# VH-VL binders against q9zuu9r114to356: the designs that were tried, part 13

Target 1, 243 residues: q9zuu9r114to356
Amino acid sequence: IAWKDLTVTMKGKRKYSDKVVKSSNGYAFPGTMTVIMGPAKSGKSTLLRALAGRLPPSAKMYGEVFVNGSKSHMPYGSYGFVERETQLIGSLTVREFLYYSALLQLPGFLFQKRSVVEDAIQAMSLSDYANKLIGGHCYMKGLRSGERRRVSIARELVMRPHILFIDEPLYHLDSVSALLMMVTLKKLASMGCTLVFTIYQSSTEVFGLFDRICLLSNGNTLFFGETLACLQHFSNAGFPCPI
Below, E stands for the ipSAE of ESMFold2; O stands for the ipSAE of OpenDDE; V2 stands for 0.75 times the mean of E and O plus 0.25 times the DockQ between their complexes.

## First folded at step 7 (VH-VL; framework fv_tiragolumab)

Design w1 (at its last look DockQ between E and O 0.83; V2 from the best seeds 0.00; counts 0 for: pae E 4.6 > 2)
Fold by OpenDDE, look of step 7:
Structure w1 (fold): chain C 243 residues (1-243), chain A 126 residues (1-126), chain B 113 residues (1-113)
Amino acid sequence: as target 1 above (243 residues)
Amino acid sequence: EVQLQQSGPGLVKPSQTLSLTCAISGDSVSSNSAAWNWIRQSPSRGLEWLGSTYYRSDWYNDYAVSVKGRITINPDTSKNQFSLQLNSVTPEDTAVFYCARLSYDFWSGYYSFDYWGQGTLVTVSS
Amino acid sequence: DIVMTQSPDSLAVSLGERATINCKSSQSVLYSSNNKNYLAWYQQKPGQPPNLLIYWASTRESGVPDRFSGSGSGTDFTLTISSLQAEDVAVYYCQQYYSSPFTFGPGTKVEIK
């Protein structure tokens, strides 16, 4: 996936005047992790949505998004998108939840659907939780935030997306859960899935797992490139890397 | 290389049970990337899928409605094989029976019958 | 159940000539999400089991000669042998795996004229 001169504006009272993303450029190679980093309201979620073709009706996008070198619409199922906050069915086990998703969305036989579910569970390191009730949003009533997030991602994996967009996978995760998530996603990328996700900030350890980084501030792209190059870029300028 | 070797009697009397076995080499009956199937072929009914057995954290069986209630497919992990039992056979069940592997790949979504047994003609006759 | 049909029932073609086999499904086997057709083609020679030739309607299985090609989408599919060889004499079957149960076409017998 690649984007060129991508600008997103939000509808004001009468016209589209507020630029949330300003002339952003970047790309993500297959089987790699590209992170969009920035502070709150930096436009990172908007950029992610723009790339996924999931902007709200109140937004207008300028520029171009390319998939596999062509400007094409990504059909449903070709990509996955995981919202920052997702609704899960607490009364179901992880396996049941994913299985129903597979039953409703996938063609084929039960064999395939069961296989996809098990593979998704394994890919997201949810094997120990496969038979656990998802539960409510409270830690005491069901899965923890980290596991819930992984379940949300697993749900999208059922569709076997080539590109997976994740809005803030580390949201409300502790340091350990955050690292686990990134390791899991790194493995997912190594299997050929292209990952593009947003984060507010990360530890140095987590940061090192990214292949490329897009730094946003107030809608502006401060940097885009390889993770190592980012560190060098800011170091050369006499500034610490804003991670 | 994956090979499927079938064995079992070629003659069964009406109302009796047809029994066949398929031995697997080069793969495991418990493979998480395969399902093991029985398919039969006759001039009157053509190629007909009968059912499958596979392991995904648990053993599952899928059967065709046409033979459901009469068919049992059982895996044998100790021998790395799976069997077919078809009860209450009639002359209409006369066919060449094949065991076949259904391969699966997660990312591509690929699944197809890529390896077959040699086939076993089973005749139902008095 | 999805019903598969084929035409013709038999086909005689001269060596080196093109053979074309048609297959139809009673309902679409195209999955809109990945734009793939859940259709396969098999070759069966006398005394042998079916051999997989094509899957996803147009993708050749490993080891399958280039003269074999699959095309079509939705409900209408075609298997083409661009230049018929002696070893291609067989019965060819289409099969859908879009929905349970797996169903096969009745087959098309290809012979040398």
Scores: ipSAE 0.805, ipTM 0.900, lowest interface PAE 0.6, mean pLDDT 93
Fold by ESMFold2, look of step 7:
Structure w1 (fold): chain C 243 residues (1-243), chain A 126 residues (1-126), chain B 113 residues (1-113)
Amino acid sequence: as target 1 above (243 residues)
Amino acid sequence: EVQLQQSGPGLVKPSQTLSLTCAISGDSVSSNSAAWNWIRQSPSRGLEWLGSTYYRSDWYNDYAVSVKGRITINPDTSKNQFSLQLNSVTPEDTAVFYCARLSYDFWSGYYSFDYWGQGTLVTVSS
Amino acid sequence: DIVMTQSPDSLAVSLGERATINCKSSQSVLYSSNNKNYLAWYQQKPGQPPNLLIYWASTRESGVPDRFSGSGSGTDFTLTISSLQAEDVAVYYCQQYYSSPFTFGPGTKVEIK
């Protein structure tokens, strides 16, 4: 996936049309993690949605998005998109939730459907939770935020997406859970899934796991490139990395 | 390399039970990436998938409707093999029987019957 | 069950000439979410089990010569051998893997004319 001169304007009734993403350029290689990083109001979620073709009706996109070298929108179902917050079915176990998703959405033999579910469980490090109830009803013990987040991602993996877009995978996670999530996502990318996700900020340990970084501020791309090039870029300019 | 070796009688009397065994080398019958199948081939039916056994956190069996109720496929982890039992056979069950591995790759979604046994001609005749 | 049919039942083709085999399914085997046709082609030589040639209707398995090609979508599919070789004498089967049970076509026998 690549984008060139990508601009997104939002038609807001409170304010007239404002540019939320301003002439952004970048790309994501297959099987890598590309992070869109920046503070609040930097346009990172808007850029993510623009790349996925998920902009709201109130938004307009200008510029080009290329998928595998062609100027086309990804076919529905060829990609996954994980929202910042996702509703799960608390009366089901993790395995049941994923299995019913596979049964309803996938063709093929039951062995393959069951295999997809088990592979998704393993890929998201959910083996110890597979037979536990998801929970989330009054007086019901359930999965914690990190585990629920991993279940949300695993559900999207059932469709075997080539590209997975994740809005804030570290949302409301403590530093240990956040590191484990990023290690899990790095392994997922190495297995062939292209990851593009947003992050408000990261620790130095998490930062080292990214393959490529798109830094945004006020809709402007401050840097796009490999993680090491990011460190060298800001070091050459006499600033510490803003991460 | 994975190899499948079939054994069992080539002649079975009508109304009796056809029993075949497929021994596996180079892989495990409990492999998480494979399903173990029986397929038969006859002039009247061509190639016909009969059923499978496989392990993914638990053991499962799937059988073709045409033989459901007559067929049993059992894994044997101690001998690393799986078997076919087909009850109440008739001359219409005369065929070459193959065991076959169905492999699966998560990301590519590709799968195939990539390893087959040598085939066993089973004749049902009195 | 999805019923698979093939035509012709038998085909004789001169060495180096084109062989064309048709396959039709009783239901579409196209999965809209990934836009792929869940159809495979197998080659079976006498005394041997079948071997996979083509999957997803048009993708050649590793080691399969370029002269084998698959085409079609939905319910109608074609296997083409662009320049028949002596080693291609076999029976060819189409197979759907869209829904359980997996079903095969009746086969098409290809011979040298």
Scores: ipSAE 0.232, ipTM 0.609, lowest interface PAE 4.6, mean pLDDT 80
ESMFold2 (binder alone), look of step 7: mean pLDDT 92; pTM 0.936

Design w2 (at its last look DockQ between E and O 0.54; V2 from the best seeds 0.00; counts 0 for: pae E 4.7 > 2)
Fold by OpenDDE, look of step 7:
Structure w2 (fold): chain C 243 residues (1-243), chain A 126 residues (1-126), chain B 113 residues (1-113)
Amino acid sequence: as target 1 above (243 residues)
Amino acid sequence: EVQLQQSGPGLVKPSQTLSLTCAISGDSVSSNSAAWNWIRQSPSRGLEWLGSTYYRSKWYNDYAVSVKGRITINPDTSKNQFSLQLNSVTPEDTAVFYCARQSYDFWSGYYSFDYWGQGTLVTVSS
Amino acid sequence: DIVMTQSPDSLAVSLGERATINCKSSQSVLYSSNNKNYLAWYQQKPGQPPNLLIYWASTRESGVPDRFSGSGSGTDFTLTISSLQAEDVAVYYCQQYYSSPFTFGPGTKVEIK
């Protein structure tokens, strides 16, 4: 996936005057992890949505998004998108929930659907939780936030997307859960899935797992490139990398 | 290389049970990347899928509606084989029976029958 | 159930000439999310089991000669043998695996003219 001169404006009153993303450029190679990093209201979620073709009607996008060298027309299911906050069915087990999703969205025999579900469970390191009730925010018993987030990602994986967009996979996760999440995603990338996701900040250890980074601030891209190059870029300028 | 070797009687009397076995080599009956199927072929009905058995954290069986209630497909992990039992057979069940593998891959995921047994003609006659 | 049909029932083609077999499904076997057609082609010679030739409508199985090609989408599919060889004499079947149960076409017999 690649994007060129991507600008996103939001409708204000009677016109599109508020630029949320300003002339962003970047790309993500297959089987790699690209992170869009920035503070709150930096435009990172908007950029992610723009790349996924999931901007709200109140938004207008300029520039181009390319997939495999062609202008993107990704149909539903060809890519995955995981929202920052997703609703799960607390009354179902992880396996049941994913299976239900597979039944509704995938063609083919039960063999195919069951296979995909099991693979998704494994891919997201949910094997130990496969038979556990998901629970909910109001449930005393249920999955922790990290597991819930992984279930949300697993739901999208059921569709076997080649590109997976994740809005803030580390949202409300502790340091241990965050590291586990990134390791899990890194493995997923190594299997050939292209990952593009947003984060507010990360530890040095987590940061090292990224292949490329897009740093956003107030809609502007401060840096885009390899993770190591980012460190060098800021170091050369006499500043620490804003991770 | 994957090979499927079928065995079983070629003659069954009406109302009796048809029994066939398919031995697997080069793969495992409990593979999480395969499903094991029975298919029959006759001039009147053509190629007809009968059912499958596969392991995904537990054993599953899928059966065609046309033979549901009469068919049982059982895996045998100790012998790395799976069997077909078809109860209450009639002359209409006369056919060449094949065992076949379906391969599965999460990303590329083709679900066609890539390996077949040699086939077994089963005649239902008094 | 998805019903598969084929045409013609039999085809006689001279050696080295093109053979074309058509297959139709009663409903679309195209999955919109991945844009793949859940259709396969098989070759069956006398006394042998079917041999997989093509899957996903147009992808050749390993070891299948280049003269075999699959095309089509949705409900209409075609198997083409660009240059018929003597060893290609067989019955060819299409099969859908889009929905349960798996269903096969009635077959097309290809002979040398």
Scores: ipSAE 0.684, ipTM 0.861, lowest interface PAE 0.8, mean pLDDT 92
Fold by ESMFold2, look of step 7:
Structure w2 (fold): chain C 243 residues (1-243), chain A 126 residues (1-126), chain B 113 residues (1-113)
Amino acid sequence: as target 1 above (243 residues)
Amino acid sequence: EVQLQQSGPGLVKPSQTLSLTCAISGDSVSSNSAAWNWIRQSPSRGLEWLGSTYYRSKWYNDYAVSVKGRITINPDTSKNQFSLQLNSVTPEDTAVFYCARQSYDFWSGYYSFDYWGQGTLVTVSS
Amino acid sequence: DIVMTQSPDSLAVSLGERATINCKSSQSVLYSSNNKNYLAWYQQKPGQPPNLLIYWASTRESGVPDRFSGSGSGTDFTLTISSLQAEDVAVYYCQQYYSSPFTFGPGTKVEIK
């Protein structure tokens, strides 16, 4: 996937009828992790949604998005998109939830639905939790936030997307859970999935796992390139990397 | 190289149970990248998929609706084999039965049948 | 069920000439998410099991001669034997593995003129 001169404007904003993303350029190579980093309101979620073709009706996109070298709209079902907050069904086990999701989302008579579910469980390191209840009703104990987040991602994997967009995979995770998530996502990328996700802030350990970084501030792309080049870029300018 | 070797009786009386075995070499019946199938061929019905067994962290079976309720496919990990049992057979079940391997990977899903057993003619007659 | 049809039922071709076999499915076997056609071609000689020639509509199985090629997408598919040889006398089947039950075409018998 690549984007060139991508600009997103918000319609109907009283004070901010201008650009939220300003002429952004970048790309994600197949099977790699590309991270959109920036503070709140930097435009990172808007850029993510623009790349996925999931902008709200109040927003307009200008510029080009290329998929595998073609100027192509990304059709429904060819990609996965994981929202920051995802509704799970707490009365189901992880395996049950993924299986019923597969029944609803995949073509009606593909009998491989069981294999897709088991593969998603393995890919997201959920084997130890597969037969456990998700939980999440008031006072019901179940999965912790890290495991719940991985279940949310696994749900999207049942469609076997070429590209997976994830809004804040580390949202409200402690340091250990965040590192485990990133190791899990790195494994997923190595299996051939192209990952593009947003992140507010990164520890030095997590930062080392990224392949490529798109750093945003106030809609502007401050840096785009490989992780090591990001460190070198800001060091050469005499400032520490803001990551 | 994967090889499938079939065994079992070629003559079965009506209303009895047809039972065949497929021995696997060069792969494991519990492989998470394969599925193990039975297919039959007759002049009246042509080639017909009957069902599969496969291991994906646990054992699963899929059966064709045309034989569901009569068919059982069981793996045997100790002998690296899988079996077919077809209950309450009639002369219309007379066919050449094949076992076949199907490759699987996460992104592409199931492939077609790449390795076949030699075939076993099973005749249902008194 | 996805019904598979083939044409012609029988085909006689001179040695070294092109043989063309058509297959049609009653519904698309193209899965849009991965852009793959779940369509295979098999060769079967008397007393032998089917032998896989082509999968994903156009991908040649290992060890299959280059004279065999597959084409088509969606519902219409073609197996081509560019230069027929004596060992190619067989019945050829198309097969969909898009959805259960997996279904096969009725076969096309290829003979030498």
Scores: ipSAE 0.261, ipTM 0.671, lowest interface PAE 4.7, mean pLDDT 81
ESMFold2 (binder alone), look of step 7: mean pLDDT 93; pTM 0.953

Design w3 (at its last look DockQ between E and O 0.85; V2 from the best seeds 0.00; counts 0 for: pae E 4.0 > 2)
Fold by OpenDDE, look of step 7:
Structure w3 (fold): chain C 243 residues (1-243), chain A 126 residues (1-126), chain B 113 residues (1-113)
Amino acid sequence: as target 1 above (243 residues)
Amino acid sequence: EVQLQQSGPGLVKPSQTLSLTCAISGDSVSSNSAAWNWIRQSPSRGLEWLGSTYYRSDWYNDYAVSVKGRITINPDTSKNQFSLQLNSVTPEDTAVFYCARESYDFWSDYYSFDYWGQGTLVTVSS
Amino acid sequence: DIVMTQSPDSLAVSLGERATINCKSSQSVLYSSNNKNYLAWYQQKPGQPPNLLIYWASTRESGVPDRFSGSGSGTDFTLTISSLQAEDVAVYYCQQYYSSPFTFGPGTKVEIK
């Protein structure tokens, strides 16, 4: 995936006057992890949505997004998108929840649907939780935030996306859960899935797992490139990397 | 290379049980990338899927509605084979029976019967 | 169940000539999410089991000669043998794997004229 001169504006009272993303350029190679990093209201979520073709109707996008070198509409299911806040069915086990999703969304025989579910469980390191109730707001017992987030990602994996967009995968995760998440995603990328996700901040250890970084501030792209290049870029300028 | 070798009697009397076995080489009956199927072929009914057995964290069996209640497919991990039992057979069950592997790959999104047994003609006659 | 039909029932073609077999499904086997058709073609020679030729409507299985090609989408599909060879004499079946149970066409017998 690549984007060129991508600008996103939000509709004000009468006009699209507020630029949330300003002339952003970047790309993500297959089987790699590209992170869009920035503070709150930096435009990172908007950029992610723009790349995924999931901007709200109140938004207008300028520029171009390329998938596999062509400006094409990604059909539903060709990519996955995981929202920052996702609703899970707390009354179901992880396996049941994913299976239900597979039954509703996938063609094929039961064998294939079961296979996809098991593979998704394994990919997201949820094997030990496969038979556990997800839980939720009304449930006293349930999965922790990290596992819940991984379940949300697993749900999208059921569709076998080549590109997976994840908004804030580390949201409300402790340091251990965050590291586990990133290691899990890194493995997923190594299997050929292209990952693009947003984060507010990360530890040095997590930072090192990224292949490329798009650093946003107030809608502006401060940096885009390889992780190592980012460190060098800021170091050369006499500034620490804004991680 | 994957090979499927079928064995079993070719003649069964009406109301009796048809029994066939399919031995697997080059793959495992408990493979998480395959399902093991029985398919029959007759001039009157053509090619017809009968059922499958496969392991995905647990053993599962899927059966065609047309033979449900009469069919049992069992894996044997010790011998790396799976069997077919069809109860209460009638002359309408006369067919060539095939075992077949259904392959699966998550990322390639590939589903198909890629390997077949040699086939076994089973005639139901008094 | 999805019902598969084929036409013609039999086809006689001269060596080196094109053979065309049609297959129809009672329902679409196109999956919108990946834009793939869940359709396969098999070749069956006398005394042998079916052999997979094509999957996803147009993708040749490994080892299948280039003279075999599949086309179509949705409910209408075609298997084409661009130049019929002697070894191509067989019955050809289409199969859908979009919905359970998987179902096969009745077959088309291809012979040399």
Scores: ipSAE 0.831, ipTM 0.924, lowest interface PAE 0.5, mean pLDDT 93
Fold by ESMFold2, look of step 7:
Parts: C-alpha cells; structure tokens; sequence
Structure w3 (fold): chain C 243 residues (1-243), chain A 126 residues (1-126), chain B 113 residues (1-113)
C-alpha cells in the first residue's frame, strides 16, 4: 500500500489549517509493521481510515492511495480494520466467537472454517484462552484487556486479510500486555500479514519492534521512514527521538 | 505421496448396516491440514458427498443432510484409517463409495479433493 | 445447495483436436475478498476414481499436462483440452467447493471421434 499527497478535510472546508491530514506521503511493504504515531488530534486515526477507505461521509479525501502499485479501492474483506474499541460477545468462548464469525464471513466447508479459526487463535497467542468465556462488561468476569484486544484482531484474521489496519492496538493496556501485543504483531507480520496501526505513545522496548514510522503532528507528517532512520534523523537535527 | 486404500464388503442386505474402511498412507488421519471424506457415485444421483471427519484441536464430523441420522464416520489414529457406517440401507443406497482427502493450508489457501481411494461398489439387494 | 450443470453431455473429438467443456453454477463461486473461484475439474477414466485436474478454476494440479486449461469466473467456467490424446478419453466433472454441501456437475463424456 502507498499514499501520495493525501489530504483529508471536512466537506466544504478549503483552508489548509482546517485540514485534518495535510499532504501525507508514505508506504507499507508487505509483511512489515508500519506505525502511525502522534499525539491526540494529530490526524493519525483519520489517516488510518483514509488508507482503509473507511472515512465517514462528513470527510473528503484528496490525493491517491495505491494498493500493489495500482490505484484501487480495497474490496470488502480483502483487508482487516480493528477499531480502538470493539464489541465482543461475552457469553461466548473465544473459539465460539471466532467460529461464528467464520461461519458468517467465509466460503468453503466447515473444516476450512474451523481450520482458519484455530490458525487465528494460534497466531494471536490465544491457545490458553480458546475455551474461556470472553466475558467483559461491568461486573462480569472475563478476559483482560490484552486478551480481548487479541481476540478482536483474531476476528479480523478470520477473513484472511492481506493488510490489517489497527487503531490503537495498545489502547488501555498495561506495559506487560502492550509488549506482548507488539511481539505478537511482529510475529504476525513476519508470517506475511502487512500491518498498519496507530500509537499514541511507545515504550523504548516496543519502539524497537517497528519496521517503519509515520510521525504526525497537527495533520502534518514530520517523518516517514525506517525505525533506525527515524533515530538518525532526529539525532542529526539535534533532537532525541520521541517515544 | 498420499494413498488411500479402501476395504469392506460389496454386498449388504436391506435394513442392515453398510461398513467401509479407508486406510491412509503418506499422511495422518489426525493431520491439521486435511479432512477425510466419503463420497458415493450412482447413476441416479451422480457424485454425492456424504460426510467428513477431521482433527483441529478436537475431532469433528460433518454429515450431508440426506444421510444425517444414518451415517457415522469414525477416525482410528492407531491404525491411521477412517470408517463409514451407513445404517438401515435400502437398494437406493447402491453405489460406488469413495474415500477422499480434502486438503488445506492457511497461507497458500489450498482446498481440493486431491487424493481418492480406489472405490468400492456396494450393492444393496435382498 | 449450489446446482452445477455441464454441457455438452457427450463430446466426440478427433485425436489432436480441441475439446471444450462448459460448466455453470446456480450461484457465484467467486469470493471477492481473495478474488478466487472455488471451482475444480476432475477426470474420471473407466473403472477409476475421479482425479483432480484443476482447482481455483484455472490452476493445474501437479503432474497435469499443460494441454488441460481452465477458464471462467463467477458462474460460467470452461475446461479446454487443446490437443486431445487417446488417454484423455474420460468423463469430466466440475465441482464447486464454495459452499456446503460441495456439489458436482453431471459430467461430460469425451470420446474419440
């Protein structure tokens, strides 16, 4: 996936200062992790949605998005998109939730659907939780935030996406759960899934796992490049790399 | 190379149980990449899928609606084979019965009936 | 259930000539997310089980001669034998594996003319 001169505004707005995303350029290589980083209101979630073709009707996109070198809209189901907070069915086990998702979304025989579910469970390190109730909601015993987040990602893996967009995968995670999530996502990328996700802040150990970084501030792309090049870029300019 | 070898009687009386066995070589009945199927072929119905057995963290069976309630497919991991039992047969169940492997790979997305047994003609007559 | 039909029922072709077999499904077997058609072709010679020739409508199985080719998408599919050989005399079946239960076409018998 690549984007060129990508600009997002509210419909009818023409001022540069009114633009949520301002002339952004970037790309994600197959099988890598590309991170969009920035503070609140930097435009990172808007950029993520623009790349996925998920902008609301109140927003307008300018510029181009390329998939596999061609201008194209990604068909429904060819990519995964994981919202910051997703609704899970707490009365189901992890395996049941994923299996019913597969039944609704996939073609093929039950063997194939069950196999996809088991592979998604394994890919997201959910084997120990597969037969546990998801739970959640106030006053209900269930999975912790980290496991719930991995279940939401596993649900999108059931559709076998080539590209997976994740809005704040570390949302509400403690430091241990956040590290496990990033290690899991790094492994997933190495298995062939292209990952693009947003992060508000990153610990030093998590930062080292990213392949490419897109830094945003006020809709502006401050840096785009490899993680090591990010460190060198800010060092050459006399600034420490943000975390 | 995967090979499937069928065995079982070719004549069954009405109302009795048809029983066939398929022995597997070159693969495991518990393979996480395969499902093991029974398919029959008759002039009146053509090729008809009957059901499957497979292992993915647990054993599963899927049966065609047309034979559900009469059919049982069991794996045998110690002998590396799987069986077909069809209860209460009638002359309409006369067919050539095949076992077949259904393949799967998550990232290569490979699905097909790629290996078949030799076939067993089972005649149901009084 | 997805109903599969084939035409013609029987086809007589001279050695070395082209044979063309058509298959139609009652519903699309194209999955838009991966852009693949869940359709297979099988060859069945007398006294033998079906043998897989082609999957995903156009991909030849290992060991299948390149004179066999598949084409089509959605609901309409074609198997072509570019230069018929004596060993190609058989019945050819299309089969969908998009939705349970999997279903087969009624077959097309190919003979030497």
Amino acid sequence: as target 1 above (243 residues)
Amino acid sequence: EVQLQQSGPGLVKPSQTLSLTCAISGDSVSSNSAAWNWIRQSPSRGLEWLGSTYYRSDWYNDYAVSVKGRITINPDTSKNQFSLQLNSVTPEDTAVFYCARESYDFWSDYYSFDYWGQGTLVTVSS
Amino acid sequence: DIVMTQSPDSLAVSLGERATINCKSSQSVLYSSNNKNYLAWYQQKPGQPPNLLIYWASTRESGVPDRFSGSGSGTDFTLTISSLQAEDVAVYYCQQYYSSPFTFGPGTKVEIK
Scores: ipSAE 0.336, ipTM 0.666, lowest interface PAE 4.0, mean pLDDT 81
ESMFold2 (binder alone), look of step 7: mean pLDDT 91; pTM 0.937

